# VH-VL binders against Rho GTPase-activating protein gacF (gacF), part 1

Every score and structure here is a prediction.

Target 1, 176 residues: Rho GTPase-activating protein gacF (gacF), of Dictyostelium discoideum (Social amoeba) (q8ssn9r234to409)
Amino acid sequence: EPISQSTEDYTDIPRIIKMSVEYLFEKCLLVPGIFRESANAMELQRLSQLFEKGGDIDLSEYTDPHCIGGLLKLYFREKPIPIFPYDLHKRIYSVLNEEDSNIKVKSLLESGLGKGQFLILRYLFELLNAVSINCNVNFMNYQNLAICFAPSLIQSFDLSCYDVIERLIENYHSIF
Unless a header shows other numbers, all headers, positions and changes below count from the first letter of the chain; antibody chains aren't numbered by Kabat.
ipSAE, averaged over its two directions, is called F for ESMFold2-Fast, E for ESMFold2 and O for OpenDDE. V2 adds 0.75 times the mean of E and O to 0.25 times the DockQ between the complexes of E and O.
[cut] stands for letters that were removed.
Atom coordinates printed by the task and the answers are left out, and those that the model quotes come from them; centres of patches stay.

## First folded at step 6 (VH-VL; framework fv_vulinacimab)

Design S1 (from A4 with heavy chain N31Y)
Fold by ESMFold2-Fast, scan of step 6:
Structure S1 (fold): chain C 176 residues (1-176), chain A 117 residues (1-117), chain B 112 residues (1-112)
Amino acid sequence: as target 1 above (176 residues)
Amino acid sequence: QVQLVQSGGGLVQPGGSLRLSCAASGFTFSYYAMSWVRQAPGKGLEWVSGISGSGRYTHYADSVKGRFTISRDNSKNTVNLQMNSLRAEDTAVYYCAREYDWGFDYWGQGTLVTVSS
Amino acid sequence: DVVMTQSPLSLPVTLGQPASISCRSSQSLLHSEGYNYLDWYVQKPGQSPQLLIYLGSNRASGVPDRISGSGSGTDFTLRISRVEAEDVGVYYCMQALQWPYTFGQGTKLEIK
């Protein structure tokens, strides 16, 4: 399925997300700088084109794990409408320092996202939380991962985006 | 806190079927790939089958391909191995194991499967 | 399929002495970013296998520092610097680079 397809139309997690997340969970949790290091540009372009055309894809043929990490970031960056709405992140940001903030964040996500958006974000943040747990080996803590993903998910460079994404990674099990 | 509890083994005749189950607790089950590894009496370890965290990807050793089916139910935290067309050489202790960072960090207690007339 | 070959298959050792097990793969297990997709397991008598080393040289939780893994590409070694009675068991290497995952034939470590 096309990368440009609206996530709001999905009844399940898109193929590109399912395949990439599964591969990264199984093979890449300990890769130093995963999501931070630059992907091989030619491999990333080729892989992106294969997903657009709907061909059969074997991710084990791609030796650069940063290509698959880059594909996930590219997918979210290229969405016509951000998977994570700007107004929702602002509402979440406003409650981050309040009592029971994680409960409030959970409520805002549940009310502020469509079913497809929520499912995709839950799936992605599971992976990002698992990567962060291994930060002593892969050197990608909550802050590093927020820097890598916030601009793609919210499609904004507002500093508040980093705080929101960091909280969702760190407290995944309390929020999702 | 991580536990993998197995069930479903037993004695069956050649050509018969068995379904092994592995119940997981103490971790977010859908995060982790799961595998089945077997050990024939007095022999070494043989990887049999694996399934991704979502259940989308499954892999099999050539010796069991077409006869065994791995599946999982993430809502019940279980991974299952359906074994059909069993042969004497399938006699083994079967282990379920959790894959974490390309290693099997937790293993079930094992389930004996005996295929004999 | 990747073939894993261990030596020796039988390893009698004196308490307190070092022990080493070799593992060779039919193709390189070195992948992107310098990781070797090679694990070591031990199966103690009457028990399920236990992970000792993952990604060539990283100790699993609870594994003492007297046990270490080394090597790269196709040649790997598991070393126990001071063998203790609790180390009795069968040791296996496994490649996790590609499916099917494949184990070495096992090395039985016994106290002589």
Scores: ipSAE 0.000, ipTM 0.457, lowest interface PAE 17.8, mean pLDDT 85

Design S10 (from A4 with heavy chain A33Y)
Fold by ESMFold2-Fast, scan of step 6:
Structure S10 (fold): chain C 176 residues (1-176), chain A 117 residues (1-117), chain B 112 residues (1-112)
Amino acid sequence: as target 1 above (176 residues)
Amino acid sequence: QVQLVQSGGGLVQPGGSLRLSCAASGFTFSNYYMSWVRQAPGKGLEWVSGISGSGRYTHYADSVKGRFTISRDNSKNTVNLQMNSLRAEDTAVYYCAREYDWGFDYWGQGTLVTVSS
Amino acid sequence: DVVMTQSPLSLPVTLGQPASISCRSSQSLLHSEGYNYLDWYVQKPGQSPQLLIYLGSNRASGVPDRISGSGSGTDFTLRISRVEAEDVGVYYCMQALQWPYTFGQGTKLEIK
């Protein structure tokens, strides 16, 4: 059933991700606590509904960057099956401390993810890497971002999930 | 009012270069992917290139890869197509179009490019 | 690349009669969220292409309800319930599921 899978095998990136990632990358890299601070639940739900209906949205009209950050986390958290497969993260975890680990991680991602999943994650992790590079201003290093995103991407609270997501943020340019 | 106004084009020798421009107004330009679509005389439509809202991601048809470069200037609301190593088969009307995730909802007026000796 | 095949390529039709154009894709265009990434465009003589239908069946702004899109997966149809003089042009389907985006060959609709 198409709706029950909610994972993409194609190369197109969903509009909600395209617009939110682009906006955050261009406008919000220096925002203190980005992705950590909670948005108002009502405002977040309204913004989510606008994307569901496919209307034209001007994100610059939303003055709270935490609402847009919250939208990205909500999108991944609400998927019926996680965008990042649990078994894939376990395979990646097992090689994190090996020689040439980033090359091995890249190979596991390329073989373990559908093309659409890979492109969506590449798009997201480029943003998260850029945020972490600016941690002296925004106070969100790769560890902090892993805490924010791992439960949404893998839909698990296992400690190994945090280590995997942390590696993908820190070593984005070697892996993706 | 959404507008896409194109400029550039003309006659060029094989191996030459041309730069096409598309000036956008009436929407938040940086939030939209932009594409170039061409049409050879008497032929159908062919998607050529696309660029993300930030300019960070670009895509090309195999027929133009390595020869054409898409770029954008979000401060000026302009998308550009730099065409190098032009071939006779590149002769076409080139359209810029706004990509609304599910297709092209607004198109420019078109710019004729003729590659001939 | 996804190959898009249209039929017929030439469609003479009598004013006021219905017309249908078929579009087939080499692979499914059905997204996991239930959307088909298939658009229909028309190019009228001397004009830029214009969007008619997006996501398989949704009419673009200003498109009359006598024009409709249907289908799912690999088989799609554009239907005009009663053809009017303004409908003359070349109709194209396009898939937007994967880069590069690809168009069908085009169907030329003419009044006979």
Scores: ipSAE 0.005, ipTM 0.475, lowest interface PAE 15.3, mean pLDDT 85

Design S12 (from A4 with heavy chain G50V)
Fold by ESMFold2-Fast, scan of step 6:
Formats: C-alpha cells, sequence, structure tokens
Structure S12 (fold): chain C 176 residues (1-176), chain A 117 residues (1-117), chain B 112 residues (1-112)
C-alpha cells in the first residue's frame, strides 16, 4: 500500500512495514551498520516506487540489505503526519526518570496513540530491540538506532526525541 | 495446567525428511514464542529454532539453517518442525518449549529422532 | 556466539550438604536496566528439562527456597543450601540475551 496513506486511518499493519520488518528480522539482524549505512539511492527510489504501484514485490531480489533498512526509514520520514506525535514524546520524556517509568510510558502510549499507530510502532520496536540485542556483531546499540529512527518517527530534530526512542528500543518488552 | 504434547520422530536415513509436531493447551498460544531444543545422546542441550507468537519471525541455529523450517498454526495451537536433508549429527531427542521473555518455562516430553544408515 | 562454561561438570554431594555450580559467559549478559539474561535448568533422570531460575536470581514457580541464583555480567552461581534426593540431575545454565541461545555443558549432581 502507498507510503502517502495517513497513519490515522490504519487499523492493521501496512504491507510495506510488514514485508520490510519481516525481511530484516529474518535476514539482517547481524548486518554491520544496519540502518546506519546509506542505501543505494537509485535502488531505494525504485523499490519505493514499486510499493506505490501496489504490485507484488520479492525483497530477496535486492542484494543491498541497507536498501530495505532505508525503505523502512523512508516510509516513516515521508508520512504526512508523524507516526509518533510530538506532544506524546514530550509527555513520555517527562516521566523517563520516575519510579516505574516503563509502566507509565506504556500507559502514555496506550492512551496517546490510535490503535493503528500503536500496532505499527509495536511491530517496528520489536525489530529494533532485536537488532540492539545483537549490537556486539552489528554495532548498532540503542543510541545508534535512536539516532537513525527518531527524526523519521517524530519528524523533529529535538534531541529529547532520541532519549524517548532509545527507551522504547531498550525496554521494548516492559513497554509494548 | 500448561501442557505441550509432542508427536513425530523415529528412524530415518541420511538425506531423508521428518516432521515433528507439538500440541499446546492451557494458555493463550498466540501470545508466546515457541522454540525447539535438542539433545544428542549423552550430550548437552542445543537450541535449534524459534518462532514468534504471531508466526511472523523465525530464527535458526547455523547447523540447521536452510534444512529445517519451523511453523505454527495458532487456530490449532500447534508448532511444527519440518526437518529436511537430515544428517547423522541431527540424531537427538527434540523438545518443544514455550518461550517467555526470560527463557523456557514449559517443555514437551521430547521426541527421539535417529538418523542412521 | 556467546560461549557458556560450567564448572564442575561432575558434582558428587552428601545428602544435607550444600552444592554450588559456576557458570561463565564469554560476553556480559547484563542488560542496561539491571537484568541478567541467564537461566538455570535441571534435567532429572528420565524427564524433560525444567526451569529453576530466570533473569539470574528469580526462582521459577514451585522451586524451593534452598535453590538460589546469583551473579552478574559474566560470572554466575547456582547454589543449593541443603541437597535433597530429588535434586539429582544434570544442571544447565543458558544465556537468553541473543540468538542463538547457548547452554553450558551441564553439571551432573549425584548423591554420594
Amino acid sequence: as target 1 above (176 residues)
Amino acid sequence: QVQLVQSGGGLVQPGGSLRLSCAASGFTFSNYAMSWVRQAPGKGLEWVSVISGSGRYTHYADSVKGRFTISRDNSKNTVNLQMNSLRAEDTAVYYCAREYDWGFDYWGQGTLVTVSS
Amino acid sequence: DVVMTQSPLSLPVTLGQPASISCRSSQSLLHSEGYNYLDWYVQKPGQSPQLLIYLGSNRASGVPDRISGSGSGTDFTLRISRVEAEDVGVYYCMQALQWPYTFGQGTKLEIK
């Protein structure tokens, strides 16, 4: 389905997210610099256009693992409305250092996100947590992944976004 | 209350195939990842494969990758291990196990797989 | 892969006496929030493995107080304060921090 679709209308996980996340989880958890290394710009553009056209796509035909990682980041970056609301990240940021902070974060996500946004983020952060657990091989820890994804998810360069996204990756199992 | 009942197994020649099944009861099956762990005769435990609760994600030990396929049917509460291109080194008792975030809290009774000519 | 090393591999003990098993990992199992992704299992004769300790020190349901887990990072210990007849079996540590999950070699506990 088109990247341009509004996340507010989703009640399930979009095809581009489902296919990209499943491929990356299966094949790319141990790839050094996954999500950090730049994709081939022409391949990324072509793959993006194939999803816009709505045809069947075989991701295994793409030899550059960074192309699939780049596609996932591009999807969030190009959303007309950020998947992660700016006001929600500010509320989460305010509780990060409190007692039982992960329980409070979970409550804020559940009340602050529509069902579709929550499902998409849960799906994404499951992958990012798995990547971070293998950081001794792929060199992508919580901080590195937060730097790669926070600007796309919140569509802001506010540094507090990195702390919030880092917490969601690190403590995925306590929060989602 | 939680039960994992295994079936399949037996004697097979090198290069052959075998399918193991594990039937779960007493919990919400789709909320739990499931793994297969094996134990060669007189040896220790070796993790083989995992499948997420949704069935969307799988991982395999390098020794079985490309030969074994883990799958699940959440409507029937079953997890399966399809074993192809079997080798003598695959001879083991195979256990299905329920994965909680911190490890394996329930195990099946085990199924013996013997690969010999 | 994370390599798990147990010692001793054979542990004969007298009923009522304490027993300890060590487990070392080639990499730290400590998560930033303070959890050690290390489990202990026992396999009693003729039975499937069963969970004893999860996250380094938490007892699984039904596990008696005389069995405890301790340690952090790369060095872990399973302790039985008073060995009873039902404790006979092979004990395994396992790291659950990353795939592939890896087990120690096993420690066989027997009554003298």
Scores: ipSAE 0.005, ipTM 0.463, lowest interface PAE 16.4, mean pLDDT 86

Design S13 (from A4 with heavy chain G50Y)
Fold by ESMFold2-Fast, scan of step 6:
Structure S13 (fold): chain C 176 residues (1-176), chain A 117 residues (1-117), chain B 112 residues (1-112)
Amino acid sequence: as target 1 above (176 residues)
Amino acid sequence: QVQLVQSGGGLVQPGGSLRLSCAASGFTFSNYAMSWVRQAPGKGLEWVSYISGSGRYTHYADSVKGRFTISRDNSKNTVNLQMNSLRAEDTAVYYCAREYDWGFDYWGQGTLVTVSS
Amino acid sequence: DVVMTQSPLSLPVTLGQPASISCRSSQSLLHSEGYNYLDWYVQKPGQSPQLLIYLGSNRASGVPDRISGSGSGTDFTLRISRVEAEDVGVYYCMQALQWPYTFGQGTKLEIK
């Protein structure tokens, strides 16, 4: 399935997300600048076309981990409707400084997202949290990862997007 | 090798229209966002418009919103800027630029647009 | 809109001497180390702009080590450790944090 024409039902985690996240989680947690560094353009094109064709894909053939990171970011950036609704992030932003804020954030995500969207974001943020735990080696703390992903997930450069995504990465285990 | 080759431009009277084109080669065009940036004679750079790799998302500077339309044809590797209701203040050299996630890594050669009576 | 302010706007330098350009933003471009949505460009006479630095401090391909970017949040610096004749041009910072993207006014570097 083409990234630009992906299904909107989200009842199952899309193959491109599942395979990319699984590979990055198993092999790339210690890669310096993961998600920040630009992908090799030719490898990214080749990889994108393979997912479009729906054939068997072996991600170990791709030596550039930034290509797999770039593919994941491209998937979210190119969605016709942001995976993370703008209004939902504003509502979450408004409660970030309240008592028991993580419980309130969890409630807002559960009520504001379809089941498939929630599962995709839970799957993604588990990876991002794991990357941030290894920031002494990979140089990508939760703030750095929020900068890389917030514009793609919400499709907005509003400053409040960074604070929301940062909270979800940092406090993954309390929220999801 | 990445190349951006521009065409179009010229002299037009106020209220007129022009269409600028930028032909891309050496990379997977549809994977990169494109922007237009202009420079008035003797002045600094001003960002004008953006289009995502798929063409689904566009953004415009307030000064051109409603008058300019950015578009792209990924089958032909081109990005276009349709400029309508041109004003004297639109006189500038217009550059197309390829965007990585957070900046402009390659620029076209520029196209002069002169709006004068 | 995020306002970008450069200083100085005119920078006469002697060949072989260091040069520095400051860029200040009206809003923070980043709250974490090293990753700022701040780029530096140079436009040499008669040429298109060229990317020098992206994400605050990362050198673009082909840019020599004598050119470096630093700073975080709202205060950024472009430094040239030893100015060469080929460095003549107008230098611009740009923020890519929010739409619309905005440039500084430009700093004209010229040899004395």
Scores: ipSAE 0.005, ipTM 0.458, lowest interface PAE 16.4, mean pLDDT 84

Design S14 (from A4 with heavy chain G50S)
Fold by ESMFold2-Fast, scan of step 6:
Structure S14 (fold): chain C 176 residues (1-176), chain A 117 residues (1-117), chain B 112 residues (1-112)
Amino acid sequence: as target 1 above (176 residues)
Amino acid sequence: QVQLVQSGGGLVQPGGSLRLSCAASGFTFSNYAMSWVRQAPGKGLEWVSSISGSGRYTHYADSVKGRFTISRDNSKNTVNLQMNSLRAEDTAVYYCAREYDWGFDYWGQGTLVTVSS
Amino acid sequence: DVVMTQSPLSLPVTLGQPASISCRSSQSLLHSEGYNYLDWYVQKPGQSPQLLIYLGSNRASGVPDRISGSGSGTDFTLRISRVEAEDVGVYYCMQALQWPYTFGQGTKLEIK
């Protein structure tokens, strides 16, 4: 019982993800090309090293909004084991065109992911859905965001990965 | 329009201290990281230290770590390098430089620090 | 630390002739974002260093077209298509991929 409540409090979300997502929600939903435009690599390197070393971090010191977006993508890209398992994506892909597909996708995520992984992905996809809602200003719809994130989350370039990640962004409220 | 004007060099004995200053104008100072780069007589360039725009984050070359302290005062548009426990091998011209996304785009005129008995 | 190696260290050139300087890094400077974190600087006699090229191949403001940077990964070249008297100085490459930032030894370009 307590375990369910503690995970829902986002106590298991890594600091780098929590701070980056919070900043992007507050400041960057309307930035054209957010997540698509390349980060300034010197600033991204500095920021990555600051999180590695620990201590107080003020993200407002970074003038390039694409640096924080790049940091978030880099975090998932560099995980030794993908946050989103390849086998899980295959199972989800197989149900995308079935009746009540979003209910089936939700069930597969809940059974195929550890609770911490599920919460991290829910937290990320809430941000990505919010970015896509503002696509008339930022030019990043759910397809554009899937192209940016699928290779980092699943660590695969199979085209089915893009369809799965696109569905999770578009139908966030039905799935998570 | 961007200008970096340095001061504070001089002659000091080994073990002594010296403070370098760099006054910036022509840009929004707090939006840029600042660095110190030195050059020993007749030698090449060596990066010494960097400080973020806010002043909260600093990096140091291993050769100066624990002896040098970089700081800045954004209300006065200045970056400073406090040099303690100076050694003969610290003798160099010290440059302040503005950090941008792609390197050091503006440099100060340099100030000579001589550590000798 | 990333070690930067330049060659030649001394480069005598006749006015109007081309000049090339090589810079090699001990590890790849090509970041996953597609950028090469290599800059070129020149220090003219009695002056402060000044930026010539950033991110491998981009000319800094005011730098003439006769000066160009090329290369990727670990091997980089600075080329001057026709040397002018104002080009006399010491040229340095620098990597900005990781701390500490490290410079090559410098190449002294002289008119012969």
Scores: ipSAE 0.000, ipTM 0.452, lowest interface PAE 15.1, mean pLDDT 85

Design S15 (from A4 with heavy chain S35H G50T)
Fold by ESMFold2-Fast, scan of step 6:
Structure S15 (fold): chain C 176 residues (1-176), chain A 117 residues (1-117), chain B 112 residues (1-112)
Amino acid sequence: as target 1 above (176 residues)
Amino acid sequence: QVQLVQSGGGLVQPGGSLRLSCAASGFTFSNYAMHWVRQAPGKGLEWVSTISGSGRYTHYADSVKGRFTISRDNSKNTVNLQMNSLRAEDTAVYYCAREYDWGFDYWGQGTLVTVSS
Amino acid sequence: DVVMTQSPLSLPVTLGQPASISCRSSQSLLHSEGYNYLDWYVQKPGQSPQLLIYLGSNRASGVPDRISGSGSGTDFTLRISRVEAEDVGVYYCMQALQWPYTFGQGTKLEIK
């Protein structure tokens, strides 16, 4: 890989990701339309600014789970360089249907991502997998979640992005 | 051996409808995004539509959006293009094609669609 | 949309001589991880298009060594080192980086 995607090493999970994922995992797996329903744009920006400014944030004081879900999508969407490299998703797409595809996908993720990027994505996809398992109550299956997250993670609307992200959600335990 | 065999096409009046089909063999069909590419008489190639391997995701050229519908049946190894509200500008040879490694590595034989009164 | 521009549009060539076709993109096709998302196709008379080159320089299965692709970013070349009668056709470049995929206008290669 001749070009570095980021100057951050992501050795520790970013605070905004860690707090949001933990809150959603513990409190919001059963919320109908989680990640699909929009939050108020002003409220979302204010919450984002609070994380940027620093200090203690108590997410239990924010009663709208869709604001916290929106915060995760906003974080990834606004990165200058996608957390999930476009070239990597294309390589993954090309092996999705080969024999032992999940093993090949795992290898591509481990070799194609920096340690910090891998940990952030593993952390996020654990949450998305858990949300999808509860789709009878929350109405967010693998396809719905891929539609919500693929454009933010890869910063592309290429159709292959949706199939790749859906595979990572559905087969989280085999891949990560 | 990979083969894509097309059917459908013909002469229709403006505002009419046609359904094109593409039958695939020689590979695991559900593993590949499929595309429709057209070529107007004496002109170059124009991308029309795509469908993901799973069939869950589709995309369309602006010129056909809302009028054409791409679909696939992975149990029958077919990809289809339903064309509604046809215009004279849709007159072309339509090709189905398989995408692999960011290229269209196999193409169907083409199906002529003529939209004329 | 990414605009693809080919030159020349008409290319008469003597058998056994080399031929070159240029393709320029309105934006870089070189992605952050070092790959150029550019393909070359040929459409021979009465036939469907066929893939020659993918990712800028990789030959598709069955494509002879006399056909090569080169270039990076916005400027790409397809070269045939020794033109044979079977090479007659219309050559197209296509970008596969962004939707919609877009083709060049086509270059018609003819024997003099």
Scores: ipSAE 0.006, ipTM 0.520, lowest interface PAE 11.7, mean pLDDT 86

Design S16 (from A4 with heavy chain H59Y)
Fold by ESMFold2-Fast, scan of step 6:
Formats: sequence, C-alpha cells, structure tokens
Structure S16 (fold): chain C 176 residues (1-176), chain A 117 residues (1-117), chain B 112 residues (1-112)
Amino acid sequence: as target 1 above (176 residues)
Amino acid sequence: QVQLVQSGGGLVQPGGSLRLSCAASGFTFSNYAMSWVRQAPGKGLEWVSGISGSGRYTYYADSVKGRFTISRDNSKNTVNLQMNSLRAEDTAVYYCAREYDWGFDYWGQGTLVTVSS
Amino acid sequence: DVVMTQSPLSLPVTLGQPASISCRSSQSLLHSEGYNYLDWYVQKPGQSPQLLIYLGSNRASGVPDRISGSGSGTDFTLRISRVEAEDVGVYYCMQALQWPYTFGQGTKLEIK
C-alpha cells in the first residue's frame, strides 16, 4: 500500500494505519512522550519502505513505539493531498465557540469528508483520545498531541489547526 | 467593522519592560489567531509572535524568545505582548494583526517602542 | 527559516505605466494540496500594512483588478497593470507556509 499514492479513493482503512494504530492502542498508551519523541529517520524510512513492499510485518518484534508513532505522522505528512482539507478545518474553526459546537463540527466533518477519509480520521482520533486520557503517565495531553499531529494531518502550520485538532482529540466521543 | 486598537508603548531604558495591548472588535475574537509584527525605523516587517484563538498555542521568533510573552484575554477581546529585557534593537513600531486563512487581513494602527538611554 | 528575496528594492515608475515586483523563496511554497502560501502586502506612507493578494494570486476584498499576483513554487510576481498615485508605498511578500512567517525586504514604489 504505497503511502506515496497521488490519487486517493479511500474505500477501507489502509493496512499501515490499521496495524500501527492497533499496535499503539493495545501496547503503547503508557509510553512517555509517545508521538513527541523523534524516531531515527533512517529506521523510519526503512519501515515505511517495508510497508510499501507489502511484506509480512510484525510490529511487536521489530519496531519501537516511537518509530511506529513516527510512521503514522509520516504517512499523513507525505499524502499528496492532506487527509484533512485546509478549507474544512477553517470552517470547523469558525464554529468552535458557538452553541452546540460539537454537533456542528460533527456535521461539517460528515459533509466535508468522503466516507473513507472520515473513517481513517475517526480511527486515528480514537487512538489520540486514548493517549490523552493516560497523560499523567505518558505526558501527552490533547494539546501536546495537537502539536504533534496538526502539521501532518492538515499539512499547514496555521495556528488555527492546533485548536481544531485539539478539539477533535478532547471531544472525540461527542464528534466521531 | 473589524477594528484592532493598540495601546501601550513608549520610551524605556535597555533592560526595561513594556506591555503592549491590542483591543479587538467587530468579530468573534476567540475564532482567530493573532500575531505581533514589528518594523524598525526605516526597515522592513518582521514577525515576532503569534497566539492561537484558544490562547494555548504560542510561537516566537528566535530574536525575542525567552524575553517576550504573548497572551490573550478572550473575555475582554484583547491580545497582549509583555516585553522584558528590552534591547536597543527592539526599537520598532509594533503592529497587532489578525490571522485569517491566507495571512493577515486586518492590522492595528501600530505602537511605537523606543529602547534608548 | 524560509528566506524571502524581493527585486527590485526601489521601483520608480511613471503614472499610467505598468510595474512588476519579483519575490523568490528559498524553498517551495507550493503545498501538496495545490496552494502557494504566499501573500502580498502594501504599506502606504504613514499607514499600517494591508493585504493585497493571498494564496499567490487571489485578490483581497477591495483590491482593484489592475493588481494581480502570479507564480508558483519559488518564483512569484506582483504586477500593477496601470500605476496610479494611490499605489505609492512599500510592497512586501510573505510566506505563510511555516512558522516563523517571513517577509521579503520590501519594494518601494515611487512615482517619477
């Protein structure tokens, strides 16, 4: 499943996302600095290439959690088109402080994203929400996670991206 | 009408402190990131700091990091810049600006800061 | 940091004639989603800067159609098809791709 695919039609959750998210969710929620600590660039690229070749991969035996966390961020960052559209995040940003904001955010996500994109983001944010719940052990609250993921998901450093991603992490159960 | 009205500034000695304020009106203040951009006499524009709509995310230019602190009070529609350990090279007109999708769509009138003995 | 370089830095022009300002970035401002994160601002004498062009080529509200932006990646141009007295000022390009935001040195447009 090439992460470098230039045209996206999301009919299912990609294997790289599914395997990485499931591994991190089941084994790494308590790892200090998960997603913040940098992975070795060569090792990360090597793991990325392994997924592209479609071989059998056992994440529990061969990769550390920081490499797997880095793989998720790299996957989204290297998408030719951001998984989270820039104009969509601005529409969401405009309603964050309105009455019934989480209902409005949910509606904007459902109308602004294809079904596959929505499912991928739902899957990712479930993990990020779970990580944030364990922040007293892993030191990664929803603000720390927004800093780690917003540039990769939206592929922008606009400060409004952090508020949007933070809301989706914190209020996952109300939005997704 | 969107308005950004600045206050503060003045003349201070090197090593001193000043607090700049920018009062916003005509829009939902907490929905917009805000920045401070400065201009030294006869020079170009330099971005110095930014703050997200929530106030929880801040960024600083390396030239001011550790000395300047940006903050906002969304209940009062104000963004503030606390400037400590001021140096002669901080002498500039300071502008507050509203960040929108594509850059800075509204700017305050500017506040002069002079750091001199 | 992304370095922004403008040319010319001084642009004397005759009323009614066209004017062009170049802006070059040290790295591509073309994002994978197809947008160029480059803006143009003008600062008229005694005034605050004001937005002219966003995302490479889109005019801000109230900006006349004689002012246009073009380019992609690392090379951008601001063009005024017919200079008027109100156009006097210093023009700045700015990259909004990443923090810190960085400006070009400014181009001073003056009437001859």
Scores: ipSAE 0.083, ipTM 0.675, lowest interface PAE 5.8, mean pLDDT 87

Design S17 (from A4 with heavy chain H59W)
Fold by ESMFold2-Fast, scan of step 6:
Structure S17 (fold): chain C 176 residues (1-176), chain A 117 residues (1-117), chain B 112 residues (1-112)
Amino acid sequence: as target 1 above (176 residues)
Amino acid sequence: QVQLVQSGGGLVQPGGSLRLSCAASGFTFSNYAMSWVRQAPGKGLEWVSGISGSGRYTWYADSVKGRFTISRDNSKNTVNLQMNSLRAEDTAVYYCAREYDWGFDYWGQGTLVTVSS
Amino acid sequence: DVVMTQSPLSLPVTLGQPASISCRSSQSLLHSEGYNYLDWYVQKPGQSPQLLIYLGSNRASGVPDRISGSGSGTDFTLRISRVEAEDVGVYYCMQALQWPYTFGQGTKLEIK
């Protein structure tokens, strides 16, 4: 499934997301610096091109977990329209410090996202929450993962993006 | 307006214990990881320990692992460092610091800990 | 652990002149998103450290534009375009790529 696919018409979780997330979940939760360490640029480009062409892909042939992590981030960064809308994140930011904030965040996500976008983000944040639970070994806490993913998901460097993404990672089970 | 106010330093004999506290105000405390960084007299900075915003996850420098315990009380906006089995080489000014964008953007005033007989 | 090495360790400078401090890391601080996990701090006499630059080149709130950070991978520079009396202090680089976070030895900037 091509990385260039529009997020607006999602009917299910894209193959690249499903395969990458599943692999990382099963094999890479304990990898130090997962999502933070640089991937080999040539290997990442080759893997990206293979998904773009719709080729048959075996992720177990890639021994560098940072390549798979890099692919996942690249996918979201290169979407023509951010998977996480900028206006939605601002609305979520405005309620982060209110009573019952996680219930309000859940409501905003459910009303502000299409079904496909919601499913993709739920799938991703389940992985990021699991990575953060193992941060004593992998050194990737909620803040670390928010820094790695917020610019790719929202496609903005607005400081409020980090607080929103961190909240979704930390409180995944209350929000999704 | 962000403020970090520290307390709890002092003089202690080798093998003794001290508890440092850092009271935070002016921000949503639970959204930020907190760290302790120390500085021995006339020496540079050494990161000692860190704690996630939720308080569920902690990290320690090898020099203090097993002896120091970092904790936080998000209802009281405090981060604490319990220091046990203190050694002469733990003598330092201890700073609490707020972590944001992989940097320490605000620091407490520092608390002197002297371990001497 | 990632080893951070600063040079020079002592930097006497004349008021109004530029100053530069180098920082080298034992391994690359660049991650796949294109950020360098390198910060710069200054500790003025009798004060707590304060953040100057985060993620390689981003100035912290209140930091004047005469102070800038540059570099990528393993080689980083902090530059002050025109030194003022208030810049006296010890400057530290820090890597935040992995725990434990590690600092350089510090560079003492003094007015001659």
Scores: ipSAE 0.005, ipTM 0.490, lowest interface PAE 14.0, mean pLDDT 85

